# Designs tried in a protein design chat: VHH binders against Fructose-bisphosphate aldolase 1 (cfxA). Part 8

Target 1, 359 residues: Fructose-bisphosphate aldolase 1 (cfxA), of Cereibacter sphaeroides (Rhodobacter sphaeroides) (p27995)
Amino acid sequence: MALITLRQLLDHAAERLQGYGVPAFNINNMEQGLAILAAARACDAPVIASRGARSYAGDIMLRHIVEALAEMYPQIPICLHQDHGNNEATCLSAIRHGFTSVMMDGSLQADMKTVASYDYNVDITRRVTDAAHWVGASVEGELGVLGSLEKGEAEAEDGSGAEGKLDHSQMLTDPDQAVEFVQATRVDALAIAMGTSHGAYKFSRKPDGEILAMRVIEEIHARLPATHLVMHGSSSVAARLQDLINAHGADMPQTYGVPVEEIERGIRHGVRKVNIDTDCRMALTGQFRKVAMESPKEFDARKFMIPAMKEMEALVRDRFERFGTAGNASKITVIPMDDMAKRYASGALDPAVATAKAA
Key: E = the ipSAE of ESMFold2; O = the ipSAE of OpenDDE; V2 = 0.75 times the mean of E and O plus 0.25 times the DockQ between their complexes.

## First folded at step 1 (VHH)

Design r2 (framework vhh_rezetamig_d1; at its last look DockQ between E and O 0.01; V2 from the best seeds 0.00; counts 0 for: pae E 16.3 > 2, grease 28.2 > 24.2, placed apart)
Fold by ESMFold2-Fast, scan of step 1:
Structure r2 (fold): chain B 359 residues (1-359), chain A 121 residues (1-121)
Amino acid sequence: as target 1 above (359 residues)
Amino acid sequence: QLQLQESGPGLVKPSETLSLTCTVSGGSISSGDYYWGWIRQPPGKGLEWIGHIYYSGSTYYNPSLENRVTISVDTSKNQFSLKLSSVTAADTAVYYCAKEGYTLWDAFDIRGQGTLVTVSS
């Protein structure tokens, strides 16, 4: 099939002349999957299909949705990824059910709310990485806690995320710890805290410049040139989508997400995976509300879902274009997980560490 | 109502370049929400997708045609165009411009009436 590991996909993204980013879109139902893959086909884009930490769809359901999509769109490499795994059991269950990539989020305890110690994160992430690599699956780890630099607070989404106020050191990934963490765990990708937060209510004020700690991105990338950086909480919460929702009976407070221009800057500096969920939920909900308000006699759910899919497909196409993902699907030949397992075993995929020399 | 209209020569000689223009009325190409594409139907055959363009100028082509095809957009005229080089008799077809559909259920939901192009000496 067209299922690809995260490591192979992001290695391809990083090896291109200018590098490109790959969006990871949460899939919670068939309609989201159809919209994403229609856009991927239109753009010749590979894609990461992501299951949220405790998505209502479940890992078995999502596996079968993605397998159907891979059969329908055999030209598109699809990475099936478990986001925010809370322990070994969750991660290994995803792999057992056919996922090609998992995230072990050891920055939080198994409750996915309480901040974990660094030692806990290293130990659990290393254990998952060893097991995943034995069977060829990729692993994303996380260091630092997602929170808004503006607010000094964290927000939860899909039953996962730190809660309450965070100190400054918890909101930004320490580059020295990142190097040590990657050497210890051997993760393929690292989610770093750089000022992003989960959920729709990211910033109360319109961004007027740099809202992400780009220096953190740049330093970690420079010191870990073979480890792919991941941005979480990367929905832009576009004014167009807020207007669509609010024009049709909703009351969402004015809020601002991460500008796409800032995500593009991150990609230029080594970000390879960009997690997007909220924007897709807004696109669907906006069209559902529009149909309900403008066609009060409509009862056919398909008449709600088709415009919603069109809205989401347009958003997904825009992200493939702007991240540079577009045009790359046809350039990738998928390596099966059994062969990826051999590459991990050979040491070919081991982390690389660059050390700055004192003047 | 959004309308698309093809224009260009009905007869092209072998080895020459076929040039077609699509004029969009009742809506703007620069909306940013969809692709604008070209498809063709050779006599007695099904539809064949040629390629499409995003309002920013990004283009995607059928791999079988990519060495011969160029699609461009002119947002000031609300038009997009197709150039197909080194034509042969096999390129004889009715050519349609289209606003591309977003889902499995919506293939080319808005398209022009089509223009017959014959490749003959």
Scores: ipSAE 0.000, ipTM 0.356, lowest interface PAE 13.1, mean pLDDT 82
Fold by ESMFold2, look of step 2:
Structure r2 (fold): chain B 359 residues (1-359), chain A 121 residues (1-121)
Amino acid sequence: as target 1 above (359 residues)
Amino acid sequence: QLQLQESGPGLVKPSETLSLTCTVSGGSISSGDYYWGWIRQPPGKGLEWIGHIYYSGSTYYNPSLENRVTISVDTSKNQFSLKLSSVTAADTAVYYCAKEGYTLWDAFDIRGQGTLVTVSS
């Protein structure tokens, strides 16, 4: 069965009166895939399965894991997405291996650490979209650099991200520049810097900083209704997950994630894709550690992994419910990539810019 | 072109510590998201993975060797190293350093020419 492209999935997410968000889960092994799809079946939810920037399973293995999942769960649309691509070769390799969506992260240079110029970002992202759209694959771009408005610090995601201090202009996407960027690159989805990863839940954070981030999201969405906004941020790291992993022998530094309520708020203002990795890894590791501590004679790997998968499944169900993703899988008929390619070639999927009504 | 070169003594006495260094040229240990690893091949046997290090210092070792292995990295010299303590004749092997992906399925597995280390009984 054909995998769904990111463009089709997010178009569907945006077409409802109160659109929904779709969590994008990193998959590094079979167990994560099984947990995600079990939750998706239970919730009737479409899935974005992501390969993050840091290589673990690699494109070949992940493609085959996802193909197996599609055979086991034929009723669930699955988008296979490569996240934080550092160059054209990374993105094209993913497409060749069957990915229906790629991200070219031109906000950083190829080292995935150095902030890139706007012109560099436009140039490399446009080259990827040109190639991807010929074969019907979707492209996500990024404008702005992930960071916390409250702390003014860069934040990495799965081994990708600027390091060190940022000024506020680098941390919040300019809506005028976003329009120009989308028109120049034709990305299907845009990750924007909105500064909500760390400071949104601290008692001392000024409230107007987060309000400003939501206004950026809302303004970009109003002007680019056909280009779907992506939330890349620090994990939502629930206190329960931190407590689970640290209670069972870990030495994980305390951190403050973005409350799920704030992610829901972003979705109401136009966010359609939300990247999730750290929470899933913490859920798996926490239950694995719990079994190791409570059952010191246990040696069967399945006895560690089954509880880990159940904890991840519960997390994934929560996100499908809270983002409004639940209930939508059965409403989707997958458009094959060859047909998506024809839609791109016709211009039907070209960027739309909403403008003031002409007199 | 990225190249790896092993260096160190080719003869080690039993119960002593085997010490090897891998020098990386044509690229930087810290420039990619890769593990840097050590592999060995005892005479007449297949390859045995010893362990690896991420450039930040994080390590993971083969459980059969972990109580005797230390891998370290010096990014300023573009080098990483292996120490294997309490060696016996069973540790005689050709030792290779390698650039690894995250998985055994990574298509860009680059390794050095290898160096024979003999543990004389």
Scores: ipSAE 0.000, ipTM 0.123, lowest interface PAE 16.3, mean pLDDT 80
Fold by OpenDDE, look of step 2:
Structure r2 (fold): chain B 359 residues (1-359), chain A 121 residues (1-121)
Amino acid sequence: as target 1 above (359 residues)
Amino acid sequence: QLQLQESGPGLVKPSETLSLTCTVSGGSISSGDYYWGWIRQPPGKGLEWIGHIYYSGSTYYNPSLENRVTISVDTSKNQFSLKLSSVTAADTAVYYCAKEGYTLWDAFDIRGQGTLVTVSS
C-alpha cells in the first residue's frame, strides 16, 4: 500500500460523522515502528509515523524501516511525516526520501532557536507549501512558539526550541492571525501554541486553563472550522509510567503532561493530529529498567525489547481508542501523491473562506 | 493470577443467537491497556479471530462476521460477552475468550479453556 498524505488522512478524520484525532508517534527505530503498527493492526487504525527534527537512525534507515512496515502491514495507511523542518532544503529533502508530509516550523528561524517574525514564518511556510503541493506532499505549519506558560521558556527537543525568555503573546497562537496565516500559506494543518512544550516536564502541577490554554484551540476552530489543528507536546506523562520508571531504579521528579481528557476536548474542536513522543519513551525505558532490575543476569537485548515494545503497543492502542482513530484504517483508500498533486493544482484543496462558528 | 472462563449454552438452534460470557478473575478489566476478545476453532479448522473490546466499550470485529457479531463489556461484573446472530452449522466451534497479546494476529496472553458450541436442530 502506498503511503498516505497527511492532508488525506486528516480530511478523513474531519469528515467522519464523529470527527477523530490521529496520534503522531515519533519513530526512531525498528522496535518503535513495530509497536506502533502492531497496535494499528489490532484496532484498525491509520498511522502517522513522525520523525523528529534530528534523526536518530538517519533518513535512509528510517525510510527503509517505514517501507518495511508498509510491506508488512499493507492494510494500514501510514503517513510518514517530517516533524519541525527548519528550512526549505530540509523539507524537500524529506519529500525526496519518501516523506508524504512535512512540517515547516517557521515559528523559529532556521537555527531552531531564534523566534521568527510573522512575516518570516509566512514567507518560508508558503514557499514550502508551494513546492510540496506540486508533488502532492502535505505541509504542516506552526504559528506561535511552543513553551511553558509557567516558566516563560521553551524546552528544546531534538534540537528544536526557542532560547531565552518568552512572553505569553509569543507562546499563544493569535486566533485572528491564524486565519491570515492559513490563507496566506495554504498549509494543510496548523500547529497551535497553547502552553504545551516538549519533554516530560511540561507542567509543575495538574494543568488548568491558566497554563494549558485549550481556549485558544476553541477560538481558532471557531474562526477556521475547516482547518486541521495540531497539538504538539501532548504526551500525558501518566502517573503509571512515572511509577514504572521510578520503581525500577530511576529518580525522575513528579511531573504532569496533557490530560487525555483535554486532548479529547481538542479533538472535539478541530484537532486532528496529536503529537506524542515522551509517553512512548517512558513506556520503553520503564520496561528496560524493569527487566534490568528483575533479571540482573539477562544480557539478551531482545529480552529487554520485547517487553518494551509491548508496553509501547499498549499505550498506542489506548491513544487510538481514546482519540477515535481506531476502526478507520479499513475505511480509507489511499490516494497516490500524484493524484493529490492534481487536486492541489485544481484548487480543490485551497483553504475555505473562514466562516465564524456561532459560539 | 488473571484467569478467564467461558460460560453459556453448548447447543444453539439454527437462526438463533449464540450467547457467551467470559468471566475474568484475578484482575480488573478496567485497569489495563488490553483488548478482551473472542476466538473460535471449528472442527478440523484453524483458529478464527472473532473480535475484541476495549474496556471503554470500543469494539473491532472480524469483517467476515461484523454484521452478526456484538461484543459487550460489563465492568461491574468484570465480564465481557459475545453475541453471534443467525447462526448456522458453520458456526459450530470451540469458543475461547482471551486477553490479547502483543498483536491481534499472533498470540493471546491468556485465554479460557474454551467451550464447545454446537449449532443443531
Scores: ipSAE 0.011, ipTM 0.379, lowest interface PAE 8.1, mean pLDDT 90
ESMFold2 (binder alone), look of step 2: mean pLDDT 84; pTM 0.856

Design r3 (framework vhh_rezetamig_d1; at its last look DockQ between E and O 0.02; V2 from the best seeds 0.00; counts 0 for: pae E 19.8 > 2, placed apart)
Fold by ESMFold2-Fast, scan of step 1:
Structure r3 (fold): chain B 359 residues (1-359), chain A 121 residues (1-121)
Amino acid sequence: as target 1 above (359 residues)
Amino acid sequence: QLQLQESGPGLVKPSETLSLTCTVSGGSISSGGYYWGWIRQPPGKGLEWIGHIYHSGSTYYNPSLENRVTISVDTSKNQFSLKLSSVTAADTAVYYCARGDYFRSLEFDYRGQGTLVTVSS
């Protein structure tokens, strides 16, 4: 119904005077979907609904949840996106199941743990991009390896992600390689390594100064002005949510995520998609724990889920407002995938590269 | 350094519209992802959230007051305002303007000093 491709959505985001970012939220169950779309309706915001966890909801379940949400909220454009595809078969299967966007994560081998060569990444990402574009689906690629600059280590999320020690060159995306990669693969969006990491335990102390390698973001955007940049591992690990969780029987270590002000700065410099999962999980868990502690005789799961949905809705509304997503759903007319396929075939959506003469 | 100051009439007649303005100094309404809102405390009651606005202009209202409340922002004057229509004696309260940040472990991190509004003939 109102399913939109990632390329169309992020092109719209980039074409606004200041540009805006769009949060991509993992949807693992009905309650998360309802909370996200209630927030989207309230904010007039388009949505990226992501399948992140292989072993949880699965492609078929998520597609049907999102179809139901699209029917319930026909005014909201929803991009159905598969995050972290490990090979061609996984990505194409998602498209066959009705996804409008996929990520081919060729920075890792098919095991989603072992760092891949650059040539492997180019080859596999190009194959997926060619096939996806034939049917109008969008493709996000990844260059560099996510890891914490503070820890110098890789971090896994949902059982996916590089493991072990990383050197500095593996933790930041090389702008020259980014230009070459986008020219070779023709991806619509590029996830770049800029010092972020996945999961809740990002920083052990409140960060001072610049957390993200903003120079990398700025340089890549300047050289690839039509390619949309993606931030992974972008939960802020809000102190409010940590306090909510720990006040109700948990022992989550004091930790800090990516400051939302740094994410806003990234959006001003070409970031258009911002992946958020951990903050949403914390919102749900905080309210589950509160109900359990304050109402020890409650056994009705709905009495846990309803406050959890309200907490998540408030978080999601705040993200739509802060990223500039709010107010834009009503300004978008969804282009069907068959028409997007024609645009790809015409060359209208080919990457734009700023050369030494054009830059 | 951030200061918020309420201003408006201290007396409003029943059925009229209450109009209050909040002047912000030491900071800008468009400075970031903050929201700007109104809360009130009727005599002998607890605090009640009225609504808030983001710098984008998006508004969120207490469902109990939604049909009577309008909050607006004037970034050029660094002010935001509250209009509450069809007032009754139940709207008598101390009104506070406030700034909020979802992520600071507080719903509102700064408040004005408050202004008493009495609804009577």
Scores: ipSAE 0.041, ipTM 0.551, lowest interface PAE 6.4, mean pLDDT 83
Fold by OpenDDE, look of step 2:
Structure r3 (fold): chain B 359 residues (1-359), chain A 121 residues (1-121)
Amino acid sequence: as target 1 above (359 residues)
Amino acid sequence: QLQLQESGPGLVKPSETLSLTCTVSGGSISSGGYYWGWIRQPPGKGLEWIGHIYHSGSTYYNPSLENRVTISVDTSKNQFSLKLSSVTAADTAVYYCARGDYFRSLEFDYRGQGTLVTVSS
């Protein structure tokens, strides 16, 4: 079965009567992949499989893992997505290796540390978009810098993150600028900065509108109702998972993630892709710790991995249900990338911008 | 007003199956947007998630209990049930049936009063 592009998948998500969101899960190993696809099969859900900026397994291994998954689960549309690409070469290399979607993160320079100018972001993102669309691959752009509004800093847990102190204006996507950005770059999806960050320590308290600016999403959606919006750093860091970890030998400080109800709020306002990684990590390692503590004589890695996979699968299935993703895999007929390329060439997929309603 | 009420035996012998039923009133289990589940609190311990079922029929279980747990729904009676097989003393707890909103965290927003189930010979 052919892999699905991000654009096709998110179009489907947007066009459904209720609209739904698709969680994008990071895949670093075989076990994560199996857990995700097991959940997908159980829920009849399409999958976004994301590779982070830094590859644990390497591009070749990950490609073959996803190919194996596609073969094992031919009924499940899988979007293989390159997360946080830092330049043209990285994005195009991903496409060459079978990725159907790439993110050009032009919010940062190629070093993934220095905040980039708007013009830099537009130029590099446009170049990647032009190149990708020629072959039917989808492109996600990012406007604004991911970071904590509380700390005025970004988290670099995944190898990407701005260094130094950030101004709130840098960490919140400007809605008017978003319109210009989408028009100039023609991205298929737009990642929004709204106070989320990568990692488990997103917030020091249950977030409210002051530190999680969901209003930014709403304002952007009002201006770009046809543009697919993406929430990054949107693990919820559930108390249950924290307890699982801490009950079994860890000392993880109390922390808070993005509440699921806020994610749903986003979905009602044009969010179609939701990046989740930390929750999956916590699910896996929580079970590792549990097995290690409760079975001190156990040395078979499979005995650790099996419970870990089950925990992750449960999490993934839960998100498919809550985001409305479940029940949609069977409704999708995958369009080959070559045909997507033709659609791009025809202008059929050009961005649509809402006309200012006369006050 | 939504009400959940647990029912079942308060005493179960080791190796037997614990069976509980939750009766829902003031709302329909068939209504979309909610999941229905079970949690328990052993004496002196925190709350433990057992599992839940969505309107789609999909079930999700705590991995530590998955092989022993079955959650089912009876829409005609507006009830859902828990079966926990091969019980031991470790399964002694106050059991709660609960409802959650799809778009809320893993926390349930409504729960029953709870029923104590003791595993003893």
Scores: ipSAE 0.000, ipTM 0.245, lowest interface PAE 12.7, mean pLDDT 91
Fold by ESMFold2, look of step 2:
Structure r3 (fold): chain B 359 residues (1-359), chain A 121 residues (1-121)
Amino acid sequence: as target 1 above (359 residues)
Amino acid sequence: QLQLQESGPGLVKPSETLSLTCTVSGGSISSGGYYWGWIRQPPGKGLEWIGHIYHSGSTYYNPSLENRVTISVDTSKNQFSLKLSSVTAADTAVYYCARGDYFRSLEFDYRGQGTLVTVSS
């Protein structure tokens, strides 16, 4: 079973007037993978399965888990994506282990903490795209640093991200610079900084389009209609999940994530990949805590994991429906990486920059 | 609705091969995400798992039976089959075919009506 590349999947998401978004879900273990694919089967939805920086499973284990999932669900295209790569060695190692997509996060230096210069970002990202495209793998880049515009600071997620105070220019992607970056690097997808932060404590109040600087999304898409935009730090931090966790022994402060309605707006304006991790972890942890509190003698891990998987499956189904992903898996014929490599070599996938559009 | 129907001989001689077929309707074996299995219940005893198969052909068998059991799938006919070789009187049981959802449970979620197979000379 050939895995789908990110480029092919997001091209499919964008190819019609009613384009859709694809949620990218972190997989740290078999159980999360099973929950995601059960939802994908039920919704006829293609899947992006991501390895985050803090994943304890590693590239080899996740590749084998995803290959097993592809065998179990042969009608569901699965993209195996390495998120937040810190240098070219990390990205190329993932490709060697069977990942069809990698992210080179050159907005940070290799420590994943220090904000990098634009020139550093271009240079390291171009080196990764050159190598990846030779073998047909997709590359996501990042321009700008994730951080809360409300707080003027960043929080790390999954071992990745700047921490501490940031300037607004560091937290928002400059549309002019985005055009230059895509032309210089040839990334297939661009993660943009739009005022979101990592972690469960994203906002002190319910955000709207102005807080998220949605105008950044719209402007970049108008300039780069063929480059797929990615939202990071975009879990909704659903109130029900906070309530579930807090009812069962936690004390999470009340907070807000990115409203799903604003994610849907982003999708209408060119966002094609939406990273979701916090909501999934809250769903799993909430059910773990519930079983622990209601059944204090229970020690069988399966009794904790099965309800956790069901809660995660429900979340994943909701996102497939709301993002318009549902119904599309059966419409896709996977292009093998070797054929994608030929398309890159021909120039057919080179960046396109739009001329001025009518207002 | 999904239905599973066992078919095959109800009487098998000792040392011969017990052969059953399960016909699936209202669903497709080739859809993936499920496993297709056989269980049996000897008279007056509990249920015993025999084995199961994925649409890909991958099989898993009860270790106590694995040297005598073959489960196969024919996705074009939407059927899967059980063969149990070298039967003895101990293999007399009601045999059920079943489906399990790998993600949601390690237990089967649909089961046929069952067919009695008697091993007797």
Scores: ipSAE 0.000, ipTM 0.137, lowest interface PAE 19.8, mean pLDDT 82
ESMFold2 (binder alone), look of step 2: mean pLDDT 86; pTM 0.876

